# Ledger of designs, part 31: VHH binders against DNA primase large subunit PriL (priL)

Target 1, 340 residues: DNA primase large subunit PriL (priL), of Thermoplasma acidophilum (q9hjd1)
Amino acid sequence: MILPDRKQILDRELIRRIADTTISGSGHSDGLSEYASIRKAAFAFVESAVLGDQAYSPIENAELAFIVWILAALDENIITARTIIKARDTVEKQLRLVEHYEDLEEFGSRLGIEISVFGEQIGKDHLYRIGVADFATYASRVTGSKYRLSNQIVREGYVYVDEDVMAKVLREAFVSFMFDTLDQIRKEDAIETIKSVLDDLEKIRESYRKAHNVRMIAGKGDASMFPPCMKEIIKNLESGVNVSHMGRLALASFLHKAGYSEDEIVPYFRNAPDFDENITRYQIKHISGEISGTEYTPPKCETMRSNHLCYMDDDPLCHREWMKHPLTYYEVKRRNRKIR
Key: E = the ipSAE of ESMFold2; O = the ipSAE of OpenDDE; V2 = 0.75 times the mean of E and O plus 0.25 times the DockQ between their complexes.

## First folded at step 18 (VHH; framework vhh_rezetamig_d1)

Design e15 (from c23 with W105F; at its last look DockQ between E and O 0.01; V2 from the best seeds 0.00; counts 0 for: pae O 12.9 > 2, placed apart)
Fold by ESMFold2, look of step 18:
Structure e15 (fold): chain B 340 residues (1-340), chain A 119 residues (1-119)
Amino acid sequence: as target 1 above (340 residues)
Amino acid sequence: QLQLQESGPGLVKPSETLSLTCTVSGGSISSGGYYWGWIRQPPGKGLEWIGHIYHSGRTRYNPSLENRVTISVDTSKNQFSLKLSSVTAADTAVYYCARETYMGFFDPRGQGTLVTVSS
């Protein structure tokens, strides 16, 4: 289980030893992975994040530490974001599988969150207690009315939550921990420390360029053919319901990839309670690559599910094993309509 | 509810330094996981990203401006600031402060402030 430790992550000499090792398992029998194995697993994790592989990839604390130094040396915002989100999703899964509740409390402590298990209970489904300030900070980053403070049991400065809400709060605190820790490493120091594996860094950059080559769907589309996840986001924006930054990003990038112009995308956001046309147009230009030079792709279905943006219900296309992306849904619907 | 307010002079003389402050209320700059950014829109032109700062003080700037821009943060006052040196009429714009997510989406909580560079 990942029990992140900022001191271990920032241990430059440990990172150097992992990077520099050429020794293949000479004689020790303590069951630990060799430094070469840790390095290999760390690069594999970053590569899988770049390629959009959503499979659960457990990692150890030393691997997490080396991953942070890979990200610092690459200094590529999108690779960093994808990798930290994949690590967040890995952490969320392990939090749901915790066997020893002392480990959960220790995990929270390392992230600066006090969480209690088996404390004072209000009901069976509310076994976890989180301070209201910590809940407000991190639950605000999770999409959905279930995660709003107004929908929680609150007593005497504490919020009482089920396992799902607990895991979501802690995973968002983990994201903050990762960015705070990464921020403490200078790019130049990271490059010097892992200089023996800089060729492997360039392989990751090349993999990213290749994966970013996702093609635009031809032509302007018909909104009736949008996947249920995008229809739900649209409905919520039109109704003035709170839609998270991830939900808005998913919709804007989906519409852009579906062939919608900036002028055609803006109206979808006009009923948002905080709508500002100039800022919205800037954010659309950023997503389209006009400002950044890089187009953004909407999240894959697994990422949409893990962020609670998926509403599959009984949709037959969403339930197909091969349906992994909102853009694929849209393309299938358009092809079937043209075939008649 | 997070709220951002720009403050600073509306008129700056050419060759001097433009200085703006953003005051954050309803949330803490020191909470981690967010960047705090400055964006501007010159008259009749599109938005231009100026740069951002993390609560630690680490910055990233638009390469076209980086030799003239300094963004700073004062977590004790829950504020972050922009200084743009050696201004010309081309720097006349509406300046916005915003919270920036790690995925690049901006929170447009600042209303914007016009800064005019003229003699």
Scores: ipSAE 0.245, ipTM 0.674, lowest interface PAE 4.9, mean pLDDT 79
Fold by OpenDDE, look of step 18:
Structure e15 (fold): chain B 340 residues (1-340), chain A 119 residues (1-119)
Amino acid sequence: as target 1 above (340 residues)
Amino acid sequence: QLQLQESGPGLVKPSETLSLTCTVSGGSISSGGYYWGWIRQPPGKGLEWIGHIYHSGRTRYNPSLENRVTISVDTSKNQFSLKLSSVTAADTAVYYCARETYMGFFDPRGQGTLVTVSS
């Protein structure tokens, strides 16, 4: 099980060792040293994420650490987002496979979450106790009524949850941890630290470019007018990527504001791993204000960036100083089309 | 610089208890952030993780050895120890104590000590 430690992840010497170690005839069965194996696995993970591979790939602590530095060196928001999402999903699965509850508690502790196993083990099923504040923070990022505080057993400042809810809460905490950790690494430092593998970084960039050049099959509507961030979210959803709550919210609210009906929006989410049509419709109705009375607007570009959902790439319109909102992008594109 | 040194008998009889001590110098076991672990390498085989201990006394063991392994820590002496009970020939190995990072690295580690199980 992964037990993240920010201080250790940020240990440049360790990272350098991983980066610089050459293949030796000793160590693993395939002739790779431990460090070389870690390096290889880390790159493979990032590449798989870029390509939209959703296959389960277990991650070790050292691999995760090096992945963080790869991401820091690449400094590509979309690659970062995809990789973190993949890592999140991997971690969630690993949490469910934990053999020792002490490790789970330690994992929580590492992320600043108080979590404990509650009660006697009945078979493999345990109840978990999570602080209300932590639950509220991270469960809110998970889609589904099952994860709402109002649907939980709350007692004496704690939420009592099953394994599924526990895993979901902790994975979101992990995501936050990852982003926070990334924020501690400067691109220049990352490049310097892992300079020995710069060629491999370029390969990842190339893979990314190739993957993004694939024309998105425009569903109903001229997706050509959508901002890159929305296009990327759509692409991820189509590929079965578990897009973050914020990403889903952004897309749904964007499409709603763009004039798409509920029936036209729902199909965008059908390939999501946790797709539930009823829940999706409910969420759309909530976003549209039909249920909530409040119409949601997609996040500002700044918010999109801060949540690592921004994909500006080489789009000149996104790089305009006055471009501050995804809807503004859409409006500009619409106007330009009418003039042609 | 942090250094670790294994100490204990190099020969143990079958069914007896293997006992090793690791002395840590150049740093404190209580500094936190690391596990203090034992690993071994049988002849012709790869490294095997035995277990580790945190300065708080929290331990984790290899499931394959859990029933036979006890790791303890003495923070006052800046030492931690390994006990492996009911040894057999299969337990013959070079034993290493190491600082275990949360990243899964064993760094630094001791020079290792060969323990042979023989009648």
Scores: ipSAE 0.000, ipTM 0.218, lowest interface PAE 12.9, mean pLDDT 84
ESMFold2 (binder alone), look of step 18: mean pLDDT 90; pTM 0.917

Design e16 (from c23 with P108S; at its last read DockQ between E and O 0.31; V2 from the best seeds 0.49)
Fold by ESMFold2, fold request of step 23:
Structure e16 (fold): chain B 340 residues (1-340), chain A 119 residues (1-119)
Amino acid sequence: as target 1 above (340 residues)
Amino acid sequence: QLQLQESGPGLVKPSETLSLTCTVSGGSISSGGYYWGWIRQPPGKGLEWIGHIYHSGRTRYNPSLENRVTISVDTSKNQFSLKLSSVTAADTAVYYCARETYMGWFDSRGQGTLVTVSS
């Protein structure tokens, strides 16, 4: 189980040992050592995150530590974000499997969050408490009315929550921990420390480029063909309901990949509570790679679900075993309508 | 409920230093995974990213401006600031402060403040 340990992650000498087999040289390790196994698992984790494979990938602290140094050396924002989201989702799954409350309390303590079981039971499903400030900070990152402070039992500066809410708060605190820890590693130091595996870093960059810079082959269709997740985001934006940054990014990147121009995308955001046309156009240019150099794609369905952006309800196409991506949904609908 | 508000002089003389402060309310500037950025839009042109700062003080700047830009943070006041030195008329723009998510999206921003560089 991952138990956050910033000091271990920042231990440059440990990272150097994992990267190579001797202190006097690098790149001469065979694949049979414990360190070689950790290194291989760390690279596989990053590769799977880049490709959007959301399958559960249990990793330990040593693999996580090496992953952070890979991300620091790559210094590529979108690769970092996808990898930390995969780690977040991995952590959430492990938190839901914890059978001993002491492990949850230690996890929280390592993140600087005091959690405990109740001394006085308020409700049978509200076994945990979190300080109001910590709840407000992290629960705000989770989509859904269940995670709003106004829907919680609050007493004496504490919020009393069930296991689901606790896991979501802790996973978002873990994201903050990862970015805070990554921020302490300079790119140049990371490159020097793991220099024996720099060729593997370039393989990661190439994997991202190949997977995410593909333009659509078919021309655009119309909004009736959009997957339910995108229709729900659009409906909320049109109604002035606040949509999370992940939801907005997912919609903008989806429309871009679906062949919509900047002028066609902007109106979808016009009723957002904080709409500014110039800012919105800049953000669309950033997603398209025009100013960032890196084109974004919408998340796969698994990531949409983990961010509470999946609205598949009883849609028969969304329930197909092979339906893994909002763009795939759109292409299937377009092909079927065009035939009709 | 997070709010960002720009403040600072709206008129700056050429060769002097443009200085703006962004005050953050309804949330903490020390939130991990968020970056605090400055962007600007010159009249009739597109938006230009100036740079950002993490709550640790670590900065990243637009290479075209980096020799003139300083961004700083004061977590005790929940504020971050922009200084742009040696300004010319080309630096006349609407300046915005914004929160950047780790996915590269501005999810909160100020209304913007016009800064005019003129004698």
Scores: ipSAE 0.690, ipTM 0.894, lowest interface PAE 1.1, mean pLDDT 84
Fold by OpenDDE, look of step 19:
Structure e16 (fold): chain B 340 residues (1-340), chain A 119 residues (1-119)
Amino acid sequence: as target 1 above (340 residues)
Amino acid sequence: QLQLQESGPGLVKPSETLSLTCTVSGGSISSGGYYWGWIRQPPGKGLEWIGHIYHSGRTRYNPSLENRVTISVDTSKNQFSLKLSSVTAADTAVYYCARETYMGWFDSRGQGTLVTVSS
């Protein structure tokens, strides 16, 4: 179980030992083997994150520490984001698997959050108490009505929540902790500290490049006919840049209206930092009306502009007064192509 | 609810320094896990990322603007600021302050303020 420990994470000597340990021949002390194992696990974790592997991979504190330094040395936002998400999800799973409430209390304590059990500790049917301020800070980052303060039991400055809600709160606190800790490490220092594994860092970079250079299989239609806004969104997604919810909705609905199937749309989102195929498919089904009964249309040009998703630049078609919708753009281009 | 509001002059002369402040309400800048950033949209162009700051004061800038940009944070006032030096007509844009998630996407932004560079 991961227990946040900033001091350990920032222990440069520990990190050096992990980085510099070589598995040389017959004389491997049990300790040296451990460092090598930690290093290997850390790299595997980051690589899996980069590749979007959502499989549960438990890590320990030492691995986490080394992961943070890997991220600091790489200094790639997408890699960091994916890795932190993976770590977050790992932590959340661990928190849900705890057998003793004391483990949650300890985890909270490590993050500076006071947690206490409320009620008779009979089985898993107990509530946890957390301060209102802490709850407000981290629960607000979780999507869902169940996690809203207004829907909680609040008494005397404390919020009483079940294990599920607590796990969500604590995972967000953990993310904050990770960012704060990472922020304390300079890239140059990280590179120097783990210089012995620079080649392995390059492997991660290569994995990243491969993962993001995956040319989107041109679905049904010529992307050349897409409006600049959709092209830009696609470009960002391909580059692993997180696109806003509105941007994603715009693209998905646009592609759907353009006649792309679910299977043809899903690949456009594969490089998103938070990509989940099941969720993506669900969303597409929702947009297509398969689930919702309502077919979504991409936003109007005005809406795209207001949401900072318009990239018309010097495109003459976008500058036409009658151009009011991305689908209109596509239709015009499609018609012109048929005439040629 | 988190709210961001840009403030500063709407007109700047060429070669001068553009200065904007973002006031954050309904949330604390000191809360970890977010970057506080500036973005701009020139007329007829797409959104351009300028840079961001962490509550610690650590900054990252767009390489194209790095030499001219300074972002600062005042946690006591729950504000962060943008300075862009040596401005030209190319710097005319609607400027937005925004909260950036760890994933690089903006989940909250201000209404934006037009800054025109003109003599």
Scores: ipSAE 0.473, ipTM 0.796, lowest interface PAE 1.3, mean pLDDT 87
ESMFold2, look of step 18: ipSAE 0.617; ipTM 0.862
ESMFold2 (binder alone), look of step 18: mean pLDDT 91; pTM 0.923
OpenDDE, look of step 18: ipSAE 0.405; ipTM 0.769
ESMFold2, look of step 19: ipSAE 0.659; ipTM 0.877
ESMFold2 (binder alone), look of step 19: mean pLDDT 91; pTM 0.924
ESMFold2, look of step 20: ipSAE 0.582; ipTM 0.847
ESMFold2 (binder alone), look of step 20: mean pLDDT 91; pTM 0.923
OpenDDE, look of step 20: ipSAE 0.398; ipTM 0.768
ESMFold2, look of step 22: ipSAE 0.400; ipTM 0.777
ESMFold2 (binder alone), look of step 22: mean pLDDT 91; pTM 0.923
OpenDDE, look of step 22: ipSAE 0.298; ipTM 0.713
ESMFold2, fold request of step 23: ipSAE 0.655, 0.663; ipTM 0.880, 0.883
ESMFold2 (binder alone), fold request of step 23: mean pLDDT 91, 91, 91; pTM 0.925, 0.926, 0.924
OpenDDE, fold request of step 23: ipSAE 0.391, 0.361, 0.349; ipTM 0.753, 0.743, 0.738
ESMFold2, last read: ipSAE 0.688, 0.666, 0.675; ipTM 0.893, 0.881, 0.888
ESMFold2 (binder alone), last read: mean pLDDT 91, 91, 91; pTM 0.926, 0.924, 0.925
OpenDDE, last read: ipSAE 0.421, 0.333, 0.353; ipTM 0.766, 0.726, 0.739

## First folded at step 19 (VHH; framework vhh_rezetamig_d1)

Design f11 (from e16 with S108K; at its last look DockQ between E and O 0.32; V2 from the best seeds 0.00; counts 0 for: pae O 2.1 > 2, grease 24.6 > 24.2)
Fold by ESMFold2, look of step 22:
Structure f11 (fold): chain B 340 residues (1-340), chain A 119 residues (1-119)
Amino acid sequence: as target 1 above (340 residues)
Amino acid sequence: QLQLQESGPGLVKPSETLSLTCTVSGGSISSGGYYWGWIRQPPGKGLEWIGHIYHSGRTRYNPSLENRVTISVDTSKNQFSLKLSSVTAADTAVYYCARETYMGWFDKRGQGTLVTVSS
């Protein structure tokens, strides 16, 4: 289990030793082979995050530390975001596997929040206690009425939650921990510290471009072909229901990749409670790469699910084993519609 | 419920310093994973990102404005501020403060305040 340690992450000399170690073969068991394994796992984790690889990748504290320095040296917002989201989701899975409450309380302590577990056995029926200020800070980042303070038991400045709510709160606190820690590393220091592996950083940038610059060459399809997740986001925006920034990003990038122009995308947002046309147009230019130079794609289905944006219900195409991307759903529907 | 409110003079003389403050209420400015930014829209033109600050004090600025911009944060007051030096008529714009997500989206913003640079 990850037990984050900011001092370990910021230990520049440890990071330099990991970066500079020579690759050790299977017959080598000294500390050099340990560092090579950590470095390889850290790069694999970042690579998998930018490719949208859904495989669970358990990481240890040393790998997490090196990942942070990779992100600092890359200094690419989208790569950082995707990597931290994958780490967040990895941590959430680890938190649901915790058997002993002391490990859970230690994890919270490392993130700077206090949690308590009632009872010695961890399970669905245990009550978890979190300070109301910490709950308000982190639960606000999770979409859904289940995570609102009004739906929790509140007593004497504490919020009492089930395992699911606790895991979601802690995963969002982990995101804050990662960004706070990353902020303490200057890009120039990161580049100098891991300079021996800068070629591997460029491979990560290339992997992102290869995975995300593919544009559908077919013309616009019919809106009836949109996946259920996008239809639900559209319905919420039209009805004035607030949609998270992840939901808005997912829809805007989906429409962009589906061939919609800026003028065609803007109307989808006009009924949003906070609509501002100029800000919306700026954000669409950002996701198209016109401003940022970096084109966005909608998240894969696993990420849509982890952000509470998946509405597949009984949709037979969403339940197919190979169906893992909203754009794939759309292309399959377009192809089948045209054939029939 | 998080709210952002711009405050400061609406009229600034050429060559002087434009100074605005954004007050954050209903949430803490020390929210890891969020940046606190300034954007502006000159009349008849598109939005321009000015820069942002993390709650630690670390900043990034639009390169075209970098030599004239200072963004600062005061976590004890839950505020962040913009100073733009040596202003000209070209700096006349509606100025917005905003919370910027790590993906570059502005998911919370102020109402905007018009700042006119005129003698």
Scores: ipSAE 0.668, ipTM 0.882, lowest interface PAE 1.3, mean pLDDT 85
Fold by OpenDDE, look of step 19:
Structure f11 (fold): chain B 340 residues (1-340), chain A 119 residues (1-119)
Amino acid sequence: as target 1 above (340 residues)
Amino acid sequence: QLQLQESGPGLVKPSETLSLTCTVSGGSISSGGYYWGWIRQPPGKGLEWIGHIYHSGRTRYNPSLENRVTISVDTSKNQFSLKLSSVTAADTAVYYCARETYMGWFDKRGQGTLVTVSS
């Protein structure tokens, strides 16, 4: 189980030892092997995150520490985001697997959050107590009515929650912790400290580039016929730029209406920092009406503009007075192509 | 509920410095895990990221604007600010302050303020 330790994470000497340890050293085989293992695991973790691997990969404190320095040295937002999300999810899973409530308390303590068990410690049916301020800060970052303060038991400045809610709260606190810790490391210092593994960093960068350059499988439709707004959204997704929920919805619904299948739509979202194939498929099914019974259409041009998703630039078709919907754009382009 | 509000002049002369302030209410800028950023939308163009700041003061800017942009934060006032120097007509846009999540998107934004660069 990861127990966050800022002091350990920021221990340059430890990080140097991990970075500089070579497997070939004949002497004290056990310690050297450990550092090499830590290094290998850390790199694998970051790489897996970059590639969108959602498989559970447990990490230890030393690995986490080295991961932070890798991220600092790379200084790539998408890599950082994906890695932190993966770490968050790993931590959440670990928190849920905890056999002893004391471990949660300790985890909270490491993050500066006071947590205590409330009730009979018999079985998993105990509640945890957390301060209202801490709960408000981190629970607000979690989606779902179950995690709203208004839906909790609040007494005397404390919120009483079950293990599920506590795990969600603590994972968000962990994310905050990671950001704060990462912010304390300068890129230049990170590069210098782990200079011995610069080649490995380049491998991560290469993996990143490959992952982002993955040519979107041209669906049945010619992307050249897409309106500028959809093209831009696609471009952003391809480049790892996080697109808003509305943007994602717009693109998904547009592609669906354009005749793209679920399998053809999913690849457009692969480079999203929070990409989850199952969730994405679910969302697409929802948009297509397969689940909801209601087929979604992309937003009108006005809505796209109001949500800052319109990129009409100098496109003459977008500037037509009668152009009011992205699908209209697509239809016009499609018709013109059939005539040629 | 977290709210962001832009404030500053709506008109700036060419070569002058555009200055905007974002006031955050209903939440603390000092809370980790978020960036506080500026974005803009020129007329007829898409949204452009200008830059962001962490509560510690660490900044990142759009490379295209890096030499002209300064973002600062005042945690005591729960505000952060944008300065854009040497403005031209190309800098005319609706400017938004926004909160950026660790996932890389903006989950909260202000109403926006139009800044026109004109002589």
Scores: ipSAE 0.367, ipTM 0.753, lowest interface PAE 1.7, mean pLDDT 86
ESMFold2, look of step 19: ipSAE 0.650; ipTM 0.873
ESMFold2 (binder alone), look of step 19: mean pLDDT 90; pTM 0.921
ESMFold2 (binder alone), look of step 22: mean pLDDT 91; pTM 0.924
OpenDDE, look of step 22: ipSAE 0.280; ipTM 0.702

